# Designs tried in a protein design chat: VHH binders against 8-oxo-dGDP phosphatase NUDT18 (nudt18). Part 11

Target 1, 325 residues: 8-oxo-dGDP phosphatase NUDT18 (nudt18), of Danio rerio (Zebrafish) (Brachydanio rerio) (q568q0)
Amino acid sequence: MDSQSSILEENLEKILRGEGLEFDSVAEQVDPVTLRKNVCYIVGAVIFNSKEEVLMVQEAKRECYGRWYLPAGRMEECESILEALQREVREEAGIDCQPITLLLVQEQGPRWVRFIFLAEETGGSLKTTAEADDESLQAHWWDRKSPLPLRAHDILSLIDAGLKYRRNPWFPVTQPVDFPCHVVCQRLFLTFISSRADADDRLWLLMSNNNTSHHPRLPIVVSFRTYISKAVSKLIEDCMPSSYISVHIRGILGVQHNGRIPGKTDGICFNTLVLLENTEEGAEIGSPPSLETDCYRWQEVTNQGLKAKIIERIKDGSVLPFQSL

## First folded at step 4 (VHH; framework vhh_7aqx_2)

Design v3 (from c3q with F27R S30D)
Fold by ESMFold2-Fast, scan of step 4:
Structure v3 (fold): chain B 325 residues (1-325), chain A 125 residues (1-125)
Amino acid sequence: as target 1 above (325 residues)
Amino acid sequence: QVQLQESGGGLVQAGGSLRLSCTTSGRTFDYYAFSWFRQAPGEEREFVGAISGSGGYTDYADSVKGRFTISRDNAKNTFYLQMNSLKTEDTAVYYCAKDIFGYSYGLTDSYFDYWGQGTQVTVSS
């Protein structure tokens, strides 16, 4: 194994731990995203007390006045995702909180992204009606069973996600890490698994084929005028258009963001786990699909420990969920 | 192709126990999460429990938590639902299902690729 393979393995281990990597594969001509101009990020909090009652806030906005929702709101300029979360919870509910983990990342249309956190109360006091303002009318702990007029019932699945994770975590704690990015993009763990009944699984990763690189690179796809999910599908269609395969976005291994430099760090990089499955009936595929491009290559993961870690994340769905709406 | 076959249903008195089995004919059993669902007469199908590909993660509906246990035997391509302290409201046809995206049920748009024919469970008072 040469030094390039050692660097790749170190980088893969970092991504599997939810850590960030420096960014070096984005095209120079791609326009940066700018918060409030062409990208919108929403943060929301699922917070339980010791009785598993969930923190709710009563809306002050005209179009949903008096209805209840999770503490949530838009990220502002010059703040990180975690700073936005803590600010929204403080402004709307009166309490201080710390994130436990991301629970779900959702996208809708080009560059609308929502980050849902499981978080815990660390201080403050519940906002009362005497403290009502433009942010919210009041906050309350909801038993999840009593009738409560909701702004929208989409939050019921979010609350269930938080309960599920709290009771039996199925993926590692995943929090945004401070790595600046100027576009919305994905670094892809694009995997193909060759399985036989009587042998260990073999694992393949799609790699960027850069003949000048001192560091092996995973593919990076930029979401420009398309959904994040569509960008992945387009890359696969472009490099293996004749294959009988299905594409499964398993979830997110990590989230890289800074947000603190106006107009320069409003982007996000998702480290995304993708599984390709063979759809050809009766055919046993011992190798990954042939590529119709010189831009990418398949690389087998021969390090047994690293291979086992990646396959386990796939088999258990042990990754932060990602949903395209 | 993967086929799912439920077994182990029957008639039992309230407070009793049953163990349901779901056996698959597939080669890649350990790559998939599996779930149990049930449907009572005149009701919608509801989630009962799930188990991840490795068996390291399980999930249960609140109505059965503490009473039901899901497990799997990858060597036999079989997963189980151990039902204890059965109640009359547990009466339903029980179905097993394969989740091709692993353990993400109820949280993302999970896709259930194949369903069995079901096995009847009747709990008498």
Scores: ipSAE 0.045, ipTM 0.535, lowest interface PAE 7.0, mean pLDDT 81

Design v42 (from c3q with L107Y)
Fold by ESMFold2-Fast, scan of step 4:
Structure v42 (fold): chain B 325 residues (1-325), chain A 125 residues (1-125)
Amino acid sequence: as target 1 above (325 residues)
Amino acid sequence: QVQLQESGGGLVQAGGSLRLSCTTSGFTFSYYAFSWFRQAPGEEREFVGAISGSGGYTDYADSVKGRFTISRDNAKNTFYLQMNSLKTEDTAVYYCAKDIFGYSYGYTDSYFDYWGQGTQVTVSS
């Protein structure tokens, strides 16, 4: 009894630290993803020098030829996310780099995901026009003020995010951890908070009920040819369809991936922090929404320290940001 | 339903002080981060300051750091911008904004889901 509570609390703390956690097989009908066939991952780097100039590369691609962008590109088979990042920066800018943290994960459409890193220069030599190839024409350090023809202006917010984190980090360093996944899925820290003026906040987590395991598990949701954000919303609609609630993805606590076996481990598991808010006017806010399924149950977090940690991560957005485009 | 309303703007002499307030309704105030933005005549809207849901994180534009202080009062569903040592360059319409993610990574308009209508601040020489 107490042992089960201890195991759950240890697992919750591992996830909160950005560590990976083993998970059971998902539904048998889930089709595995294959990199470059039915899933696309993009990596990009925000790298500053000592003058806070940002590393830029000049595009060689026909559609954006001669325009400037952050070092970025598609992941290849047999690569981890970090290996893809280091390869792209080396190929496009000539620079060796070390990631400091993920800054942002973005999705657009089914199975398109972009990982933006804050990284630092560790060696190499800045790519010159004499070294121009299909990857890029050259690289330069941009002062962020001088006129520079950009491929797209979306990177300006990414550069801003990197500066903000570099000067005053608001979430813990978050790096991909080595765990094989064959699908794109999420392990949900799906939270409901009850707030009363004269009482401490109470916190509930949605737990998987009897999911072919003897220890408590957080829900796993597969995207199944849909947006990651939409997969979360569908699960909520399926288990609490009569509730007046808003679903908010606060961010990502961890990223699990290894990519080493093409067609078998090209998937990713996001450990996702989700907040449910009651939108029903005058509704009782003392209890989480009633569930219309046997697959899940609400479990109150009564450990005071763990509860406080989770609530503060939510209030501060102290998690890797996640955005649907 | 969801509403943000600024108050406290007006005319002040250079070197003076003003405190802006943003009163909110329609959501659980303590879960969200808030920011102040301003827009001077003929200029783009720019970031001024931000505060996280717990109040543990604050950030400021370099031009106002050390002069402006952002704070919040969860019991009143209100957050504030205390503006000290005002300069003529601080003349602008000031907007309060609610962050989508609690304390999001950027200060571009797309990371804020609700905005106030703005309050005019004029600093005379």
Scores: ipSAE 0.494, ipTM 0.785, lowest interface PAE 2.6, mean pLDDT 85

Design v47 (from c3q with D109E S110E)
Fold by ESMFold2-Fast, scan of step 4:
Structure v47 (fold): chain B 325 residues (1-325), chain A 125 residues (1-125)
Amino acid sequence: as target 1 above (325 residues)
Amino acid sequence: QVQLQESGGGLVQAGGSLRLSCTTSGFTFSYYAFSWFRQAPGEEREFVGAISGSGGYTDYADSVKGRFTISRDNAKNTFYLQMNSLKTEDTAVYYCAKDIFGYSYGLTEEYFDYWGQGTQVTVSS
């Protein structure tokens, strides 16, 4: 094995473990994202007690006054995603918490991203009506059955995701890692799998030929004035415009962010698992789609252990869910 | 061109068994998770069971745990619901569904992109 193949395999293993890689290829002409100006990050917590009752907070804001919701709020300058989570839960519900895992990442429009965590209570005291303030009126443990006027019903699926993970985890614990990024972007595990009867599956990854470093690298796509999901589709249209293919964002392998330096590192890099399928009628599915560009190439993954790990994550959906709203 | 088609429904006596099949075409079967849902007359559609692409993860509604088993045969592009110890309360139209993701975290219909047309299961006392 040459040293470059060894470096690639090490980097793929790091991403599969939920670790980050340095984001050092920032385009000179792409404006950095900045909290309060052009991006909004929301954190929310799903927290259960021993009875599987879920932590709820009663809204103090005029437009939803008196209605109940999960502890949630906007990330502020100079804090990490986890610090924002712990602050929101303490401010709204009066308790201290620790994250167990990310459950879901959602996007809505360009520059709006919500991180939903499964977390556990570690201390503090449940907020009472005597402690009501601008953040919330009170907090309660909800049995999920009694009538409760909700601010919105979108949280019911979030609660269900937390219950499902708690009872039967189907992806590894996934936490944000501290790696600075100036833009909202994705590093793509863009995969194609070929299967034959009586033979092991073969796996290819799309690799970038626009190396700014001296080692092989995964494609990075920047989201600017578009959805994160649309950035993936655009890359595929640009490199495979004549192919009959179906594109599926399987989920997120990792989240890289370091927001402690305001105005410089408010961006996010998602390590995104994407599956391509050839849908051409009557074609044999033996090789990945032909590329109509010199910017990218297909790289077969021949390391048997690494190949098996990636294929397993795809087939079992063992990856943090990602949803466009 | 993507199709899911249920079979194996019918009339069965309480305490009996029935196996539903869902045969699929138009995508690479082994890459996707699948679920069974059911809808009884006058009731909302409810989740019954789910299976991941490799079969490594399964999930069931509390009402069917221990009685129903979901399985898949990737060589036949087909997945199954083995229903044992059937009760009159199991009477419903059963639907098979393809998960948008590899294995959906939710129990809601919005996480499924393709559905079968349904097959009637009637359990007589």
Scores: ipSAE 0.487, ipTM 0.778, lowest interface PAE 2.3, mean pLDDT 84

Design v48 (from c3q with S110A)
Fold by ESMFold2-Fast, scan of step 4:
Order: structure tokens, then C-alpha cells, then sequence
Structure v48 (fold): chain B 325 residues (1-325), chain A 125 residues (1-125)
């Protein structure tokens, strides 16, 4: 077995399991990401009881006073994403919780990211009006039918996503993992599939040639100055400007973050699954699009088990959803 | 050009069965999830059922669960809705839809980029 191919396959398997990888390299100079200065991370929780009632909190903030919302808030310095989730739920709703999985990652501009979790109650007691403070006035279980004055209606789709996952999960449990990163970036599983009636599907991954190790590596794209989705499109435009292709971000395979070191590790890396599809009418192309650069190359995935896993995740959308607002 | 075309609608007696088909062209069928929606007279459009690209995941509205079955044939670029034990309240125009993200499964109709023109299903008492 080629040692380079073995290392690549091991790294691909780790990412597919939601594990982290050490930072490979970034060519672009960007300012370090620091919470509460140049980046904002929001955590939110969808928590159901046995009756499928959803945990809601009543806002204490002047601008939305008395309105109801999911337990949600900004990450603080020196905490992990999971620590931020558990703290916010405890402060606003009075309960202890355990995250089950990420349900959705949303971006709004290049410096605002929201992590929505499905979580379960593990202890504590519902915050009552007698316990009202600056964090919230109270918490209750909402039947999702009774009229309730909401802070915003965006949470209705989040609640629906939690119900769908809870009843029939379609992607693996995905949890943030602690790995140092100083920028907002993506590691791309940028895929092309060749399908023919008389043969099994063939799978190709885009690989970077810019690594000093000379081993095959997945592309890293910095997203700090633009939307995460736009950064992917720009890389493809730079590599394949003459190709008739469409770009589909299927979702996120894993999230890497280490916020415990003060001021230096508030970066985040998304391991992002991307599908390229040929849009040229009637073209039976067995090969991926020609690259107009020496910075990247196509690598066929010939390991049958690994190939099948990646194609299955693509076909089923079995990957953490990602949405630009 | 992307196209979705429903067939198999019509008039049926309560307790009867119908099978709807949605035939597609203009994209790689097996990479996308598909859904059925319906709209009854005077009502909003509602989700009926969904199927993932491999067919490994399906989802149904509570009102049709146990009576309707969604399936697909990737070799024919077609997916189906088998409707059993039909009720008068199942009377609606049925639409097939292509999922943008491949993982929406009826979360919102805004996550679907292409729709069929609709096929009428009428269930008489």
C-alpha cells in the first residue's frame, strides 16, 4: 500500500467519524479570530420532554422583553462550544442538559455563526418567575400549538429539524471537537462522481499540491472575509473557470474548535462535504473537470469501502445541515 | 432542462388505492432526495412524504403514516407514492418536489428548487 494513500485514507476515515485533524496549513494572512471582538458564535438548544413539548425561555432583554425563544446565547471566552451550550441552558432555563447532536450550523455574514443542538434534560429544575434575573424571566415547556409571543419565528424550522432528527435521524451524531485553530476555515471534501450504467460509481476528491509534506491533503479555504458558502464557490471558480458545473454544499462532516486558550484559539474549522455536478446537457463524462491550475489535482478514491461511505453520505444527505441566512 | 412530471392521479373510492409516479430529467437523480406535497381546496400546501437519494431514509406526515409508502427507482429516474386505505380527506392536488440540500425532508417547501405541475387525486365516498 502507498504510504501517502494510507495516510490520506486514515485522515478521510477520521473526518467521516466526526473526529478532528491537526491544522495542515493556510497560505492567506488573516487577523486572528477573537470572541467578542471580530467574531460572534451563538449556541442554541432544542430540547424536548417525553410529550414532545419544547423548552422555551422568556426574554429579560429590554428590546424583546417578555417574548419567548429557544435557550440561546453568545459564547464567552475560554469555553468550548459544548460548555457554552450547557451554561446558556442552565442560566436561562435552570436545567442541566447533555447535547445529543448538532442539528444545524447557520452563518449570517463572515463573522457570525450559530450552532443549533438537539439536547436532552439531565437534571436541574425549570426556572420560575420567582427566579427571574437578567438572563431570563422564566422557562416552560411549549406544546408548539398554543399561541405564544415569539421573539422571532426563525426558531420554528429549528424545532421542526429537532423533531425530524429525534424521530428518524438521517445523519450521524455530530459534536464539536477540541482542536486549535486561529482562523475561520473549511477543510473540503470536494467530490466528483462518475456514474455509468455498466459500472460502479467512481469517486474523485480535489487534493491540494501546496503542502510542504508532499502528502495528499484536502484543500483548506479561509472564510473570514466572506460567507463560508461563497469561499467554496470562489475556490471552484479559481480552479475550473471554464467548466459547466454546479456546486452543491451537502453539509458539514465535523466541527473543530478550541476556545479554552484565552484570545488565540477562537478559530473554527468546518470539514465540509461538497458535490460537483456536470451541467453540460447530454455529456457522459467519465472524468472530473479539467483544472486550470497547478495548485490542485484530482485523486480517485479506489478503496471500495471508503468510496461507498462517501457516496452514501452524498446520496442520502447524511451530513450535518449548513445554511447561509 | 430540469423537469418533474407527476402521473397516476384520478378518481378513486374511499378505502381504495392509487399509485402516483414522478418522472424526472435534467440532473443526476440518485444524488437527490424527493418529497410529495399536497394541497386540498381552500388549504395551504402540506408535506406528505420524503425519500433520500439511496432510499435508506423515508419520512411521512402523521396523517398518512401507515397508509402511504414512498419509494424510488434510480434506474428509471422515477419515484412513487403508493396510497392505500384512501379517505375523502386525502382529496388534493399532489406535487412532487426536488430537495435542494438532499436532507430537508419536509422541513419547509422553500428548501425545494423544482416542482411538478401537480396531479389531482379525488377520493369519493
Amino acid sequence: as target 1 above (325 residues)
Amino acid sequence: QVQLQESGGGLVQAGGSLRLSCTTSGFTFSYYAFSWFRQAPGEEREFVGAISGSGGYTDYADSVKGRFTISRDNAKNTFYLQMNSLKTEDTAVYYCAKDIFGYSYGLTDAYFDYWGQGTQVTVSS
Scores: ipSAE 0.484, ipTM 0.777, lowest interface PAE 2.6, mean pLDDT 84

Design v53
Fold by ESMFold2-Fast, scan of step 4:
Structure v53 (fold): chain B 325 residues (1-325), chain A 124 residues (1-124)
Amino acid sequence: as target 1 above (325 residues)
Amino acid sequence: QVQLQESGGGLVQAGGSLRLSCTTSGFTFSYYAFSWFRQAPGEEREFVGAISGSGGYTDYADSVKGRFTISRDNAKNTFYLQMNSLKTEDTAVYYCAKDIFGYSYGLDSYFDYWGQGTQVTVSS
């Protein structure tokens, strides 16, 4: 085992644990994103009390005045994702909270991303109508059954996701980590698996072949004009245009952001688990698709512990869900 | 081409048992999670149970916990719903569903393919 293979294995382990890696090299190809100019981040909280009642906030905004929703709002300049979460919950519901885990990341093009957290109450006092202001009219614990006029029904699936995670977690606790980034991008665990009745599963990862880094590097794709998910598909099309493949984003292993650092650091890096399936009729599925570029190479994962860990995450969908709207 | 095909529905007396099967083709079965949903006459479609790709994670609606068991056989590309102690309120059309992003149990937007449905009728 050479030193570069050891560095790769350590980096893969860090990402699988939800930790971050230094972001390099992709910056040169794309202009930085900036909050309120060309990107919008929303945070939202699913918080249950001991009775499994969910925290709701009554809207003060004219277009949805008096309707109920989860505590949610836009991230501001010079704050982390977790700071935005705690601020929004405090402003709208009057309570202090701590995140338990991310539950879901939703995107609508490269300019809108929503982070939904499962969180718990740690203090404060539930906001009353006497405290009504521009942020909200009041907060309430909803039994999920009584009639309540909702701003929108999209939150019902979010509440359900939080409840199910509380009862039967299917992915590890995943929290944003403080790493600055100036673009919206994905670092890809782009996988191909070969399964045969008479052999152990084999696993390959797509690796960047650029020598600008002094160690092996996972591919990074930047969201420029379309959905984050489409940036991944474009990379695959660019490097495997003659292959009959389907691309499945399994979910997110980690989220890197640090908007508090002065400068152009409003970007986000998602560490993303992706599964490729060969759809070519009669193709030998024991080998990954041939690459039509020198920019990338297939690297087989021969470390048995790492291989088993990655394959298990894929089979169980044991990753933070990611949804394109 | 992706296909999900249910079987095993029918008429049964309250307190009885039925086993539903969903046989699949067109993808690598062991890498996906699957769910059962049901829809009673005049009601909305509801989640019943889910199983992850390895079978290591399962989830059930509160109304069926302890009575229904979801399982899978990766060698047969088939997953099952074993229904015991059936009640008249279990009467519904049962649908099997494939999760596109792994184990997102009960999040409707993450299911890309559905079976045609199989009728289960429980008589008093």
Scores: ipSAE 0.343, ipTM 0.697, lowest interface PAE 3.9, mean pLDDT 84

Design v54
Fold by ESMFold2-Fast, scan of step 4:
Structure v54 (fold): chain B 325 residues (1-325), chain A 124 residues (1-124)
Amino acid sequence: as target 1 above (325 residues)
Amino acid sequence: QVQLQESGGGLVQAGGSLRLSCTTSGFTFSYYAFSWFRQAPGEEREFVGAISGSGGYTDYADSVKGRFTISRDNAKNTFYLQMNSLKTEDTAVYYCAKDIFGYYGLTDSYFDYWGQGTQVTVSS
């Protein structure tokens, strides 16, 4: 194995552990991401007590006044995702918390992203009606069975995700890591698996062609006008437009963000696991889809341990879920 | 075309056993997680059990834990629900489902394809 393969394997292992990689600059013409201008990030918390009751807050906003919801709110300038989470829970519910893991990332359009955490109570005291303010009227532990007027029923699936993870975790703990990014983008583990009844699985990754011997690169796609999922589809259209393929975003391996660095924008990089399936009848089973460009190449993963780890994550869906709304 | 087809349902006495099968076609079976759901007359569809693509992760509704076992056979493109110690409350139409997002969930909105269902009736 050459030095390029060794560097790639180290980088793949880092991403699989939920760690970050330094972000190379995208084209300077890309519109910068800035909170309150062109992106909106929402953080939300699923917190259970020892009885598996879930933390709820009663809304103070005029349009949903008196209705109940999970602690949630917009990320502010100059804070990390985790700082935003802890601030929102303290402001709305009166309690201190620590995140256990991300549970779900949801997108709606290119400029709206919601991060849902499973978190635990570490201190503070439940906000009472005597403490009501513009942030919330009060907080309560909900048994999930008693009638409660909800602001919206979308949180029921979020609560279910938290219960599922709490009882039977199916992916590793995944936390945001502090890395500055200028745009909302994805670094793609874009995979193809060749499976035959009589042979071991073979694994292929899509790689960017570059002339820099020290920097083997996974593809990076920037989202600025369409859904994050659509940016992946556009890459595929650009490199294999004549192929009949199904694109499956399996989930997120890691989240990179640092909104606190002076002179940097509020960008986010998702390390995203994507599976391609060839849907064309008569297609060669042992080969990944043909590329119609010199910008990308298929790289086989021949390291047996690394290959097994990646295939297992794909087959189990053992990655942070990602949903387009 | 993607197809999921249940079999193995029927009439059984309380305390008895049944094995349901879900045979699939039209996709690479070993890449996906699968779940069983059930729906009793006049009730909402409820989660029963799930199995990951490798078979390394399984999950069950509290009402069936210890009695039901989910398994898969990648060579046959089929997954199973072994139901033991059946109760009258287990009477329902049982559905198999394929995951959309690479994980199985308690929320049925995460599934892109469903079978047509198979009736299980447990008599007292």
Scores: ipSAE 0.038, ipTM 0.522, lowest interface PAE 7.8, mean pLDDT 83

Design v55
Fold by ESMFold2-Fast, scan of step 4:
Structure v55 (fold): chain B 325 residues (1-325), chain A 126 residues (1-126)
Amino acid sequence: as target 1 above (325 residues)
Amino acid sequence: QVQLQESGGGLVQAGGSLRLSCTTSGFTFSYYAFSWFRQAPGEEREFVGAISGSGGYTDYADSVKGRFTISRDNAKNTFYLQMNSLKTEDTAVYYCAKDIFGYSYGSLTDSYFDYWGQGTQVTVSS
């Protein structure tokens, strides 16, 4: 009897460890995502040497010819996100690398996602001008101080994020997991924290009321036709449209992708941590917002250790950052 | 509604110490990261230090690392900058700021901060 709480707790622990869960969302009439057809994934690398110089590549493309940027490029069919990263770094910089962690996930438009990694050099030789090709003209270790004509200044914040993580990691190592999914979607840790002066914080998660499963499920939202951030807002509008609330996407707990199998889709599932604050003046701050649908319910997390872990991740921003461009 | 207010600035001689406070209201303090910035006259605003919601993570500009310590008291909705071994180049108006992202991902752009204090003057004499 009532092993469902144990199954939920096990699944929450798996997600907090960056592991994948089975994708069981049934999206009505949603086309699978496929690279080159309806979705584009970009990978980029922040790599430092022992002197904290950052790996840069000189662009060979005509529109940015001769300008410098981080090693980055488009993911190809039949490769994992990590394979794409290692290939791009090797092709553009001549360096073999191993990813340390994801640093940032960015979105732009409904079909463009960029994965930025902190990685370390494991071998290879720095690409020289004698080796110039269509991928890049050369690679260089940049001291971050000397004048260098950059393709774009957006990478300066990425380099800073990498330095910050190297010196003081503020979230757990987060790596993509190869796991089946056919759409771009999010599994939502939509949280509400109840704080009282005389008691420990209480934590609530939004749960799906779909009875087709034998255990409780977190909401899954498909974001293919809208931005990832907008899909979260739509779910909130659908279930609590009259609530005066602030929605804060804290970041990503995990990334699932299955791109290694030929002929399969390039779907991605983000395990997204969301904090909900009630901004209604005079409202009870001790209770989560009332729902205007029977599709979802609030579930209190009563396991003290699990509750503490989730609240700490929220308060410290101890999650992979996510940004809409 | 939302307010951030600095205090504790003033005049101090080189080698001395000051403790700045930022008192806040109008939001759930413990959910957000906070940062200190400073700006000398005619110069751009620069990052000084940051603290996460629980206080478990801190970050500092290289110029102040080892001399300044950021801390917070979630029960008092207040966070602090303890400034030791002050130098004349530390002279600036100091601002506290609330981080939208809980803990800044390395960007020093002001668009990642939704609220700022009015500033408090710190003057270090030789």
Scores: ipSAE 0.380, ipTM 0.704, lowest interface PAE 3.1, mean pLDDT 83

Design v59 (from c3q with F27R S30D Y57S S104L Y114S)
Fold by ESMFold2-Fast, scan of step 4:
Structure v59 (fold): chain B 325 residues (1-325), chain A 125 residues (1-125)
Amino acid sequence: as target 1 above (325 residues)
Amino acid sequence: QVQLQESGGGLVQAGGSLRLSCTTSGRTFDYYAFSWFRQAPGEEREFVGAISGSGGSTDYADSVKGRFTISRDNAKNTFYLQMNSLKTEDTAVYYCAKDIFGYLYGLTDSYFDSWGQGTQVTVSS
């Protein structure tokens, strides 16, 4: 039906505009994740002044006392990702800030996720040694060249990512949106592109048949005992086990979180862009891989503007980076 | 009740080697980062080294870089600290800790959800 195609196109446009979609997971037998018990979210800020000096904080903790790092810390109960960012920067550096974009999402297993933001100073006063407390000793603008004893050197790549984005953005501004979720999961833009020399590119998306809704749903994969990135491979094995498939996780289109009710909405939904290539000999180049299940189907994107936007994000890598550590 | 147990401490001569082991509860061992700390008599507890859940990332205190190596064996739910070229200054009680990843990645708001009882390392001149 035309109405179903129109609903899908509107939902895809919402995600590409940075808006969220309602998480409908009532069919899954999944226990909610809970902050401080079985999931940990870290936020960190890369903030530059007009001279491209980066905001640093001096550690007050005994094990790393006196060493310098980016403003960063753990998200608390009933807190949004952006609220956690602004709180950590204020507590550690004395600065009020506003996020410009997410720069990077990193994971370590299914239970640890770090959100790194590029942000800008909007007010406050740089924390001085007279204001030293358990959160930090002081804050300073680092020229990135002078010797500074760092707590760890992993932040050098984060600072570089921030500088690169600041000078030449390679993906659209990507901010967390307020949609509650009780699990750590991915809504997949699992794509197949058919490229023929004599025709325009065609785009296909994998759709779920597991719901009773009168409109199409994108597949949702939940991370339980493996890396978030590996959940995609599991879905492909379930629906295309006999296919010779090359899988490319391009990155994240959006992050959905609310955190309003501790233990019930502490989850996160990533809108994840995946490119699937069929390398099977003799496969028809113009069609996506055959499915060995009735749980999923291929849906062609026929709207030319929407198709072009998705293909551009794929080919240019214009998506928020995602890394498994 | 102890979830982490250190072993392998003892008396060793300067220039010698010693390998410490830390055995854990085994509950999703592969997903957790682990760290070693030490405390010398009259001194504060200090960081020694850390290893990520995958084992692909390690970090060390400047005082032990090039001499100490941290490793893990997921099949045995055990991680290790190989200490070479030991100095009298390395004399301390060594503690293992299960790191929820905060300290390994240098976050300002670090914590550890489990600690061992410690094992004594004494380096004689």
Scores: ipSAE 0.000, ipTM 0.271, lowest interface PAE 11.2, mean pLDDT 81

